# Designs tried in a protein design chat: VH-VL binders against Protein PARTING DANCERS homolog (PTD). Part 6

Target 1, 248 residues: Protein PARTING DANCERS homolog (PTD), of Oryza sativa subsp. japonica (Rice) (q6l5b5)
Amino acid sequence: MERSTHSTGWTCLPPPPPEPAAPGRGVCAMSTSWRDKQQPSLINFIAAFLAANSYRLNFLSISPDFIFNNGELSVAFIFETNWDCQNEGAVFSRVNMLKRQLKHLYVVVAVPTKEQNESFNRSYHKYGMKLGFPTFVPVTDPEMGFEKIVKIAHALGVCKQQDIISRLKNEREQAVQCTDSFLRVLTSIPGIDNHDANALAQAIGSIEAIAKASKKFILENTDLSTDKAETIVRFFRDPQYYLSPKIN

## First folded at step 1 (VH-VL)

Design N3 (framework fv_namilumab)
Fold by ESMFold2-Fast, scan of step 1:
Structure N3 (fold): chain C 248 residues (1-248), chain A 121 residues (1-121), chain B 107 residues (1-107)
Amino acid sequence: as target 1 above (248 residues)
Amino acid sequence: QVQLVQSGAEVKKPGASVKVSCKAFGYTFTGYYLHWVRQAPGQGLEWVGWINPDSGGTNYAQKFQGRVTMTRDTSISTAYMELSRLRSDDTAVYYCARGEDLFYGSYFDYWGQGTMVTVSS
Amino acid sequence: DIQMTQSPSSVSASVGDRVTIACRASQSISSYLNWYQQRPGKAPQLLIYAASSLQSGVPSRFSGSGSGTDFTLTINSLQPEDFATYYCQQSYSTPLTFGGGTKLEIK
């Protein structure tokens, strides 16, 4: 069920279903420096998950956080398990350096809070221009993030590279289009900026729900001003509101 | 300035092997795949295979499997294609070409000048 | 293997003409199609990637369209330097495959 599935006229296409995950027979190398920064429970989860998927786990001093060897390809991962709002540029500098050395590199970022998600989106937009928008996979928690890592590694090892890359590229493009469409609709409302749009996304979550929301509901669930709440209500309920401004 | 510079023309007898080199300039050698594409006189383009200069991983078209070997030397930013058990129908110009990042699909933005390989008695 | 079929095999045209070249894939390749131009005795040059994206430095008279199995390269207002052979290429899956080529000849 996608967040915006029930939006009136603004439904994002669901991403393509993931390729069936086939059990790997490969090797996974985990960075010792990355390991030492993580909770022991996460390391135990990772070890168990890799064993369940027939990967042999080695702890090594390596520059990325993970390297999977699958068939003829090595695929590397940077895995940020808790986005650091105090050091927004660090991962992008690391991606720039490692992308030059590693042909197959994915960046998985856990953004469990609204503040972290906003910080990541801001940093991605700012630094993405320099990196050519490499493949980033935002997730809500580290466990989901690692499951994504294993799925990508399996897919690249057992399926044609172009097919898998095409699917991942399409998923990313669809996700970007959905987010951009939501933000474009909301920021087209007079006086509503990106900050307001993000607040509405976090509190209410869909264009249809926002369009049906009362002024009181918006005020109770967001920190938007009374003027902005009234503007939103009128925008969705009166199609002539912004085209026929009052003269007096 | 990005450039791919290939070795010179070769004349070989049937059954021999040929090794063509492709030296990269002006970019990070390990950042892009290198592909080999051949063209027989008056014919179209035929993909031979690719090498990932970072990992050394390769992928070859089935018709060349067992006869072609692609390697690289990162210390001199040079890729090699060796084709063995040459036949007269292997006579072609062999090009190396830089592939874009696979995250965006493989298109060939820079090509070497080509190496003519002639297989005759 | 994905087969790429180009039509026509050759076309004769005059400077200023609008020319279209078709490329068909034996199965869906989404938008993973590239177009190259090759002049006699020279290496091919990239014109268009991802079906419709114009490569930097390529004149705007070149355009690409299509998705799935059917693709078109269009040259608006032919110039003398455009008389060359054109190839489509799928980048959807290995082995990478090229069309048979379309030779654009001066009338």
Scores: ipSAE 0.000, ipTM 0.400, lowest interface PAE 15.2, mean pLDDT 78

Design N5 (framework fv_namilumab)
Fold by ESMFold2-Fast, scan of step 1:
Structure N5 (fold): chain C 248 residues (1-248), chain A 120 residues (1-120), chain B 107 residues (1-107)
Amino acid sequence: as target 1 above (248 residues)
Amino acid sequence: QVQLVQSGAEVKKPGASVKVSCKAFGYTFTDYYLHWVRQAPGQGLEWVGWINPNSGGTNYAQKFQGRVTMTRDTSISTAYMELSRLRSDDTAVYYCARVYDESLGYMDVWGQGTMVTVSS
Amino acid sequence: DIQMTQSPSSVSASVGDRVTIACRASQSISSYLNWYQQRPGKAPQLLIYAASSLQSGVPSRFSGSGSGTDFTLTINSLQPEDFATYYCQQSYSTPLTFGGGTKLEIK
């Protein structure tokens, strides 16, 4: 589920591929400690990809793994290139520390195996679904992950350079689409109808907030029955419940 | 004075291994990457790989992958390049060189070179 | 791998001449190009980095230019100590690759 456009801060289309004769777009700082933990082939791929996109690469002692500065905007990334099933809480501790210092922070996680993906999903539901936490972007391999990092940095830079009216129009259009998706997700829950979905939209306003809501909160802020409130809570928190065979 | 001092010339038989050392003087050893570059007699320069002395991380040209190992000992500011399963076409002068700005990849200080001769 | 081609492979010149050496990359390397000088029996020495930046201590008669795929090294008013072999090197992508060299000889 897409989060609200204001929470993500990127509503613009990604920029086109770089033109060789174009002026430089900015600078990318890579953590020296992160670099030293990676395979050489990935560092070579990153250096080549940044040069192709007109970024200068600097190696610095920084707390996040990457910081992109394209003039007026800085955006930071945590990049886990191979999810560690034996140390699931480490990245979320880093996020807690860094989110308070960094205005724009994204977390990109490579989960190449089914076991790593399942491990990441369990950890994300336990530690990552908090108000004020950054967007987490799962990817299947590190190279794809880095390409997404650069695309996010470009998109944020383009949005910053657009005039105020154009940005407001784009934000409004995407907010409408998010609301429609929100209602569709809620009505897909067994026993939840259009009236229930609209009540939740008016009282709570987002899929993320509803997914984190307690049964008591839903009951206090809506006119939904106890049974419906329980169904909603289980739908978002119990993966087995969501995948369970439907009994009529 | 900033300088890199390499070990002396080596003569090896095909199939043997050679380990060349490169000792740094006059700067903080762990602040700069060290690259290894070779030059066959009368030929041009060929990049072998680099080592980050701070972390021990390495990057090797694919041609040498599986035969070359780069290490370092920070207590004596010395880097090593070991090349195994030597062939006659490995005969070359091997240089170590310091990289000042890794993002730009230029080698500002070079060792004097170590001649490695591989012959039967 | 990025291939670096130097031209000419050798050039004969006299003291006081202006000499130009060309270097071409098989693909765009932006400004990630460095120039080195190697005298017979000696290790290479850095002259120019990032296509056009003069290394400290290198005489101002040396200059570099170019971007993308085409680069040049110029020696204005050649001196006796400049008779050596010159190499270009790309640092855009691993493996780092060198040009074949240009040998500068006395006429």
Scores: ipSAE 0.000, ipTM 0.391, lowest interface PAE 18.5, mean pLDDT 78

Design N6 (framework fv_namilumab)
Fold by ESMFold2-Fast, scan of step 1:
Structure N6 (fold): chain C 248 residues (1-248), chain A 123 residues (1-123), chain B 107 residues (1-107)
Amino acid sequence: as target 1 above (248 residues)
Amino acid sequence: QVQLVQSGAEVKKPGASVKVSCKAFGYTFTGYYLHWVRQAPGQGLEWVGWINPNSGGTNYAQKFQGRVTMTRDTSISTAYMELSRLRSDDTAVYYCARDLTGEYFSDYYFDYWGQGTMVTVSS
Amino acid sequence: DIQMTQSPSSVSASVGDRVTIACRASQSISSYLNWYQQRPGKAPQLLIYAASSLQSGVPSRFSGSGSGTDFTLTINSLQPEDFATYYCQQSYSTPLTFGGGTKLEIK
């Protein structure tokens, strides 16, 4: 049962993937419909702020107002830049439609005046609390609101990135364990020490490849002696050789 | 509509530098990243790097680090790629390409490409 | 660097045939994979992004599938203009890397 017992554990795991991209690099998609409703000064602020935070800005026809992609996570935002006391239900209807399509949705609402804040709070209690899933974030002005959007997107991206880093660390730990097992097998061969095992690991890299290697191949690719190369070849091609006492 | 127009073919000696331009039309130049991708005759595509036209920030493939410089001039909506210490194996068509994110996100995909600039390096 | 392997390197087919092209990443790239078509003497053009999403204007006969390390591009009913070279590209991390290409030739 050498294939099922040892085969999987006999070859080293492939090298861990390269480190993922640094947190904070990402893409921001802005709704063209939303853009066209805003003051140019706000759009200029947003473009400058995104550039300063290493986000690319794309103008697209999308259903939410913003979508951020930071690593493997996409986060959507609805951004009300000036709460309309005369149309309190409109945003909640929009949220109700979009929440079914989007796993991560935040609603950021600018309430610059006390009257707007009070109006929003009444509307939230009447409509928003029943929605449950989406998170509502009131802010005092649109520029601070957009800063909050970027902070939320970045924080979620950092958490996702940390999960990837944790996965890579686990893969590295598994690869190290595989290498230790590989060296244990090689040093179990009579006359083969840690120096010899490391030379074989560096030059050939797997138990399967070593088992198939000719004496000539081992000698050409390592600094091992002729006697050690012969011992390795015999060990893999005649398991009985290892266990038998040398007669003379 | 959207178009990327590149400078004309160049013939250079080994050790020289070449500077290729890419002028953008029909969209907000500072709103999209621009990438450079090259293709040697009869070979596949190789990524060189990207520039953020808004900030001037860049990212280069390690193979080209120290030899490539990407810049832009926002007043004329033009990006530049300069490759120095040219070797014969730098002979390739060099493309600029715009990076667009759709509703379903994938980072770094190229929706519009320039026509390509042939750079020939020969003694 | 993430290595992208395409198979086959070339395919001969006839108009109306179904063709599949495979792309394998050396590590998991989730769904961060794009497909491009390049006609002779032309710049590449985007067909599919995010492994399975059709770019606007691309005919519905093109489809992409896969996640993690194994991806496939399918052309369901070849048209004359489809005889070109196809490239996969990972968008998971820099440096961005492309497959070696698959040349689709007329039988």
Scores: ipSAE 0.000, ipTM 0.399, lowest interface PAE 14.4, mean pLDDT 79

Design N7 (framework fv_namilumab)
Fold by ESMFold2-Fast, scan of step 1:
Structure N7 (fold): chain C 248 residues (1-248), chain A 117 residues (1-117), chain B 107 residues (1-107)
Amino acid sequence: as target 1 above (248 residues)
Amino acid sequence: QVQLVQSGAEVKKPGASVKVSCKAFGYTFTGYYLHWVRQAPGQGLEWVGWINPDSGGTNYAQKFQGRVTMTRDTSISTAYMELSRLRSDDTAVYYCAREYGFDLDYWGQGTMVTVSS
Amino acid sequence: DIQMTQSPSSVSASVGDRVTIACRASQSISDYLNWYQQRPGKAPQLLIYAASSLQSGVPSRFSGSGSGTDFTLTINSLQPEDFATYYCQQSYSTPLTFGGGTKLEIK
């Protein structure tokens, strides 16, 4: 049983990425069918926000709701602008099909009311184990949700670009910037120091994997104390930190 | 109780078309993808494609491109698979199945399509 | 396309036996692997999803294991109703693909 990263999630979708704009700019493709279902005010907000952040907006017939291209990295998004408490299965079936075809997929869900937030959290907990905990990002409103989409796409682009730069420099023994960002996130957790962050990086290797790790897994694979392992688990599951849905 | 009920057996000549129906009961029809899977006599299972009943969007296996069309009617919670230009090797039981999360959790009873000269 | 290979194609066993069926994917599919049971003349029924999760209502004598490319279905203490054909299926990418099936027969 060996992992193969080359073949995971690549099946001719999305379409070939648009040619990159000027250096430091990205391209955003919006689904035409998704666009037509939204309020005009939200579409106007999105267009203005993308322009302000130097993204070129294209309207295309695509399977996800958005695809961002920041050079050689493509990131896809499903964006539910108003969670439907009566139709939970549609989102998860769509996620399942698209996750298999796309290497980077995020699901952003607007839960404007407490009832919708609680419904989403119950649904996510129920389906989460079956889905292997895909990256779901709950937000309080659609405009904040889109801002989060752009921030995620940009952060992944920066991390990928720094990895490439660092690998080119690695023949000359230099550290990677993406790793430094990873360590900064971990040391922002109260009580976690640089030694703890390096132990987590070495044993587990990614923020996503650490966010999904059990307390037992952390304790078995690192020399962290019980208190620190519990703090890390609570940090990633705390509703105010936005890295995973609230657990009901 | 979730149920998928398919139309009855069909006997067709080569070159004809067949349209199989699958009616859903006991759940929100537009909330779940429906897949079509076939099985030739004494053979294994072969995926044909899926339809999203909400959007009408479809995805077909390359082998069936240009010959298969999947549609639905949301007013009667029914999905359809139409296969054209039938050949003898299209003889099979055709199943519809619901996708729940990552599995095909409920299957129709199957529709036998026989293509004979 | 991801190719799914099952072994053996058939196995003869007696009631009370432990039976294992293997399934291999041509590339890594993580844990996006389902197992189905098909009795003669009937539609397939879901037994196991996500490689190791038992479907509600399925007896605990059925278990699944594996990740990546190699997967196993185990039936502990075979019962008369378990004589059927078993299929693995990857749900990692389209087109969805099935193994060739393993027919479990009475010895």
Scores: ipSAE 0.000, ipTM 0.417, lowest interface PAE 15.1, mean pLDDT 79

Design N8 (framework fv_namilumab)
Fold by ESMFold2-Fast, scan of step 1:
Formats: structure tokens, C-alpha cells, sequence
Structure N8 (fold): chain C 248 residues (1-248), chain A 125 residues (1-125), chain B 107 residues (1-107)
């Protein structure tokens, strides 16, 4: 059954909470080879989550990792449950092959550590953003990743795909921009280099937290020198420190 | 060094089956699709199909559907192509080739960047 | 299926010549076109991918151009090792299809 489409009536709500697929139970196909590479606890979580959201789960020999079908709509996913910093090109190879054959393809990647997130951000900038597809969705853990997969599959059934893509792209760009802004602010501090900025990112993780950190906290949680720790505290806490040289 | 090494030449009777192997070296076997391409004597290149070594998923040209089966063994980084119910016009050199994912590396699209040396399959009565 | 037509089927040339080979697709394939060189008794080798991108290790005398349905491979200054058969191939949709080949012969 084909649905009537609205040529100009495109609207999209924020991705809804996972709800039962309309007109009833939808179908989720999971790659058997992908399944066999995952921890049993993750497979059990996925099965329970799908059941709770009224999706039937089938194990099939398929090229993507997941295919969701909500009647007329089929959506495919590549799901990287732990980003491999040593093989950054692997997922883009799979994307290149599958995007020619699949109208709706999304890539969800779990980046549990700051190093993995930075590696993925570089790869996305280099490969993903230039071509604009498929949509890439970074998440902090595999369980959250699968919840996001179900939300995307459901949302595509109730609103315009372009609105979802725009939201996911904005989330992606914001994450990249936050990392770049964080490092740029820290390296703008006199005497603080990229190594120092990365140490602060790993130990403390946010500009707000660094700005409120005591000298003692910085010294206890990083390998920065006493002088550098004092410079950082002064930079954020003493407004005259960064404004004084410009005051006439 | 990245390379694909194929099994040796085969001579078969009409109606028989042939199984050609392709072993990958120097890269992660599951990261790239493997394609099979054949070439009859004095003729051009003809695509047979591909296998995704990660999933085991396959896609065959309609002409070969029902006669060809592609499989792989990830423990030995080897792909296989089995062609059944052989006819004289199946006589050809069969190549395996790696599908390269250049699109996101350079703004280009998938191509066959590494080829096996080829396996001559002769079908004669 | 997408049909790929190459012209000419054969061309005779001398070392130092510029040679142009054409490839036409039966429908638009954007830039999903690759060029291969096959020397007698050898497996094909990738020369150009995505219509115009030169494969690493391939001499700069080879270049590709075109988009949509019409594509060209150019060899700027022929060398003795360039006498071979050349194939175009679309990677836009399955089944993947090749042109009939162009045999480059010594004049």
C-alpha cells in the first residue's frame, strides 16, 4: 500500500519518545553477523527494548546492522558499538557501499571516551560532513545508541526526514564546535599549549568546571606545573589578568 | 602489503560445480566488500556479484542468481565463489577484487583497487 | 541494467601521442565511474575513480573527466607500457557494469 504524500505539507516534531509503531507492531531486522560480535547483555537489552516499544525482532543475514520497517517505510542503520581509533576509515567504507543501495541510511556510533569522541569528530569532519550523508549520530554508550536508533526509525514514520536530518546535523555540529571552542579557549591562555589543554579536557572536561577549579584541584588532577595552574586560575578568576594589558 | 591470492586453475565437465577461493592479506578482511568479476577468452569484464565479509551478505547479478553462491571464512580471511551447473560458456578467468571506499577519503566513489591474479575455469566436454 | 558503451573499440597510436577514450552510460550515473587498465595476461588495474580522481601510484599523464552520461579518459603522452585494453565501469547501481573495452595498439 502506497501512502499519499503532501507536496508542501512537511512538518516534524522533535524526536518522540519510543512508542509503538503505527499501524501496530513494526519489524526490526538485526544482522546475524553483527549480533554474534556483540556481548549477550547488549543483545538482551535490545530485545527487551524492542518488545517494550512493540517491535518484532528478526535475525537475518543483511548487509546493514539493522533494518526497521514501519509498513511502507524501511530505514537502515550501521551501528558501531565501540569506535575504533585505529581503524577510522572502516565505517565510511561500509557507508559508501550501502548508501548507493539504501534510500534511508543512518550511522550511529558509540564514543565512550574523550579520545574516541575526538577521533570520530576528526573522521566526521574529514569524511562525513563534506558529503552530507548519511546522517551520523554519536552517542556515549551502546544502550543509548540503540534507543536513538528506535527514536529515529519511529520519527521517520510521523514527520519529514529533512527535519530529523537537520536536527541530527545540528547536534553533530554543536558537539564538534564545543570541542573546538573548549581547546581554543584553553590554548589562548598565555603559556598553555595543546598538551596542557588536552590534559585539562581529560581531567576536568568543561570550561565552566575549569573556571571554578582551585589551583590545588588542577595540580591534583593534572601534570601541569604550579605556574601553569596559577595562570589558569588567574585567567578565569581575575578579570584584570586578561583585560589589564588592553586597559589604557 | 595488500594483496588477494586466488586458487589455481580448474577444468570441469558441463553440469559440474566449481569453487574458487580468494585469500586476503595486509588489511582487515571484514572492512571491505569483495567482488567477483569474470572474463571469457577474448571478451570484456562481467560483474558476478559481491559479498560483505563482515555480515556474509551477498548481492548477485540476476544472470547468475540460482547458480552462484558466495561465502567467506573470517578466521582465515578467505572468500569463496561457487558456480554450479556449469556450461561451456562459463569458461572464463574469474577475478576477485576489493571494493575500495574512496568516496569519503577523497570525495570519490567505490572502485576495485586491489585485484586477485585470476583463476582460469575451463568447462569442456 | 545500466549499459556502458566505449568508443572506439580499438585505436592505433605511437609513443608520445595523446589518446582519448570515450564512455557513455545509458542513464545518468553522476560521477560513479571508474577506469581500469588491463595488460595482456594480467588482472585489471585501477587508474581513475569517481570519474576524475587519479589512483595513488598511477602516472599523472592519465586523467578522467565527465559526469552524468558522458565520460572521457585521456592519456597525455603515451609510453610503451600504456599499450593495453582500457575499461570504464559504473558503480552507481547493481549490477555493476563495464564498457566493452578499448584496445590501444602500437601503430
Amino acid sequence: as target 1 above (248 residues)
Amino acid sequence: QVQLVQSGAEVKKPGASVKVSCKAFGYTFTDYYLHWVRQAPGQGLEWVGWINPNSGGTNYAQKFQGRVTMTRDTSISTAYMELSRLRSDDTAVYYCARGSDYEFLTGSYEAFDIWGQGTMVTVSS
Amino acid sequence: DIQMTQSPSSVSASVGDRVTIACRASQSISSYLNWYQQRPGKAPQLLIYAASSLQSGVPSRFSGSGSGTDFTLTINSLQPEDFATYYCQQSYSTPLTFGGGTKLEIK
Scores: ipSAE 0.000, ipTM 0.391, lowest interface PAE 16.8, mean pLDDT 78

Design R10 (framework fv_denrakibart)
Fold by ESMFold2-Fast, scan of step 1:
Structure R10 (fold): chain C 248 residues (1-248), chain A 117 residues (1-117), chain B 113 residues (1-113)
Amino acid sequence: as target 1 above (248 residues)
Amino acid sequence: EVQLVQSGAEVKKPGESLKISCKGSGYSFTSYWIGWVRQMPGKGLEWMGIIYPGDSDTRYSPSFQGQVTISADKSISTAYLQWSSLKASDTAMYYCARLGEDYFDYWGQGTLVTVSS
Amino acid sequence: DIVMTQSPDSLAVSLGERATINCKSSQSVLYESNNKNYLAWYQQKPGQPPKLLIYWASTRESGVPDRFSGSGSGTDFTLTISSLQAEDVAVYYCQQYYSTPLTFGQGTKVEIK
């Protein structure tokens, strides 16, 4: 059963006026259509989590569900809060349309049950592995899913802001700063240390590419053990894994 | 006062088309999913599908996919259930119900559809 | 699909006595992340639409008499009427809202002995 598709009173109670972006992180735009489909408790969780991570929240009529703007970088998300085993067409229709309009797009899918996770994996193999399709990220529940959204946006934004600010500096210095961002994300994975994170950053270079990498690809392009490669694949593809509440 | 008011009873022949309605009042119609539930004479409840009137996102039970069409007109706060070609086996009471926190909290009075040769 | 099975199909109970209806799901409807059971109970009197009695397996809907209670977790659920009254004669349905398609039990008819 779809969870959290009920919206209570948001269309009758207009959101407060948008506030200017706070220094530090950036702005998060949430689709008003998506908002109105969700439970108020989830929207309250999202607002609190964004505030805790120094993002300003704006409610806008947009085609994806979320757009994060982090200093000249925009990243968009489709957030399916409960996978419907009967209706995958709408999600992939949206993906096909939006992937051509957005440079950076991620799809986060909540799969609360084993049956939903198996259904999603079949759909992902059929549609999600095609050239040009975005990264798909399964999660066990909507709150963990949104935490993962913010961590991805944060990591990408910090790295790109450092890249933009450091445009006139040495390439090596810029790579070191981006590596620090990657190290924070990757070392949050249980069993992955700084040496492992550095090997992944140098050989593969991006969180998106690492998230899409097969166990075989990781083993062939890094010196990581079979167990560590499996842990990384599970982290990005196994909905039982998630990042800590904040990226330090 | 939340209320769902359904259209009146229908008597049809096999092969005829039909569209029945469910009008919501007393709440924000575009903010809640509306579901349709069938009850055949002397039988239990069967979920047919749901629609979110704010954007017409519609989801069907596999047993009813392709058998019926669910739609909504948000300008008049009304949801619809439609058949292109009725069968005798479509004879049933049809309920619309509002989906609260994923359970049905308010129900319409029902529309009896009788299909006989 | 999650199959909901109720027992018994019909139940005859004397006025003032306890009525117990069981509902079994073919798979767990407990979502471990929020510790909630996605299970509701409805009452349907002849000629009337169903009425919500209980949601989240044990939470009583506003206005429902306290003689109605729900219990259970995972796959096994119970609706209890502690002291049956004449107005309680009805068919009772359990429903899971854990996964689509939404599914109902076959119903339990409660009548006076």
Scores: ipSAE 0.000, ipTM 0.387, lowest interface PAE 20.5, mean pLDDT 79

Design R4 (framework fv_denrakibart)
Fold by ESMFold2-Fast, scan of step 1:
Structure R4 (fold): chain C 248 residues (1-248), chain A 120 residues (1-120), chain B 113 residues (1-113)
Amino acid sequence: as target 1 above (248 residues)
Amino acid sequence: EVQLVQSGAEVKKPGESLKISCKGSGYSFTSYWIGWVRQMPGKGLEWMGIIYPGDSDTRYSPSFQGQVTISADKSISTAYLQWSSLKASDTAMYYCARLYDSSGYEFDYWGQGTLVTVSS
Amino acid sequence: DIVMTQSPDSLAVSLGERATINCKSSQSVLYSSDNKNYLAWYQQKPGQPPKLLIYWASTRESGVPDRFSGSGSGTDFTLTISSLQAEDVAVYYCQQYYSTPLTFGQGTKVEIK
């Protein structure tokens, strides 16, 4: 799980009794490419379940499988409806890419057979137990998996809504979100990690200034290696990155 | 200047409780994981667990789950390692160290260590 | 759990000579998605906390002299000190951060011959 400076205030406290916290009211975006790979019966179940929980369903071209917006909170899900024993690394590669872009990401995996569950457990222990990786939620069937997705989204929305003290201090959080955006851009550069991004933030302070910085300036004002400084300069000056900014 | 400053050495008897501290300064305390590492006399390094102070999310090594409690107080930028009942086998140097969560899980800054001696 | 094994346990090297420390992991710490080895090296001098030297198997931490280099991939890793200095007398540890629990090698003590 990607951690940013604005994780403060996302501590989930026990909610008050269910009565005052109206269940579900928000928007659910479903990936069109994910939708098209699923059985119609599952899509019909999902649509009915969302409607019953007062969520509006939109079909969009998005990178995760689902994004829930419950007011000011956005949470994303990867949903593997049938674990593929022959391609065990695929979901973890996708998670590694998406966790860098998304603050709140959960992975729900359907493992309906014993063989699939054993395969998933082996892969999870090998690839999924890294620090900073999101929560993985194994389930026995896709319908139960989607019910769990909605439950997680709802619980996160309720916790955020009840964090009144964070709301009252949130002018500072907007400055933190600017820092988070800065770190997100820099860590998208191949070979540049969060440590490097923080060093750049402290020494140089802005994306514009970093984009204009010479290799010598970066080396003199940060503790980055020569190779990393060259990578940063190339990232901002390479015409290919500007012509294909979405290719990662 | 990033610094992790740990509490002073402790001498305890078996069965006593203990809580040691690690205070971070010079960085956003709530934005980095803090880990605890044990080093028994004349032995190597053993990872005990980590905490993310922003939300008190913890992850323990299986060998230390239930043996210690890791906590943090973000209002004073301090992480804690606590035992409810010390054993002689807990005699060791205890280090706190900072990690990044999104790019690498290496320990980039270390505290000076807290020596804990448990003897009758 | 990933078990980290270092060799040798102790190494005596003359000043100015090359020191080589090996580290083996019980399973691969190379992640195919990002093609990175989740392996770090630390230096610990007597009475001091460990200090990060190398991360991602071969990336030198800021302020670390260029005589220190890391190499290897998958399960077999090497830390090399190209020309040993007096201040390099220490215990060196490898660490994997590929999966939890985080695990360290048992350490290699480097001494002057």
Scores: ipSAE 0.000, ipTM 0.393, lowest interface PAE 19.6, mean pLDDT 79

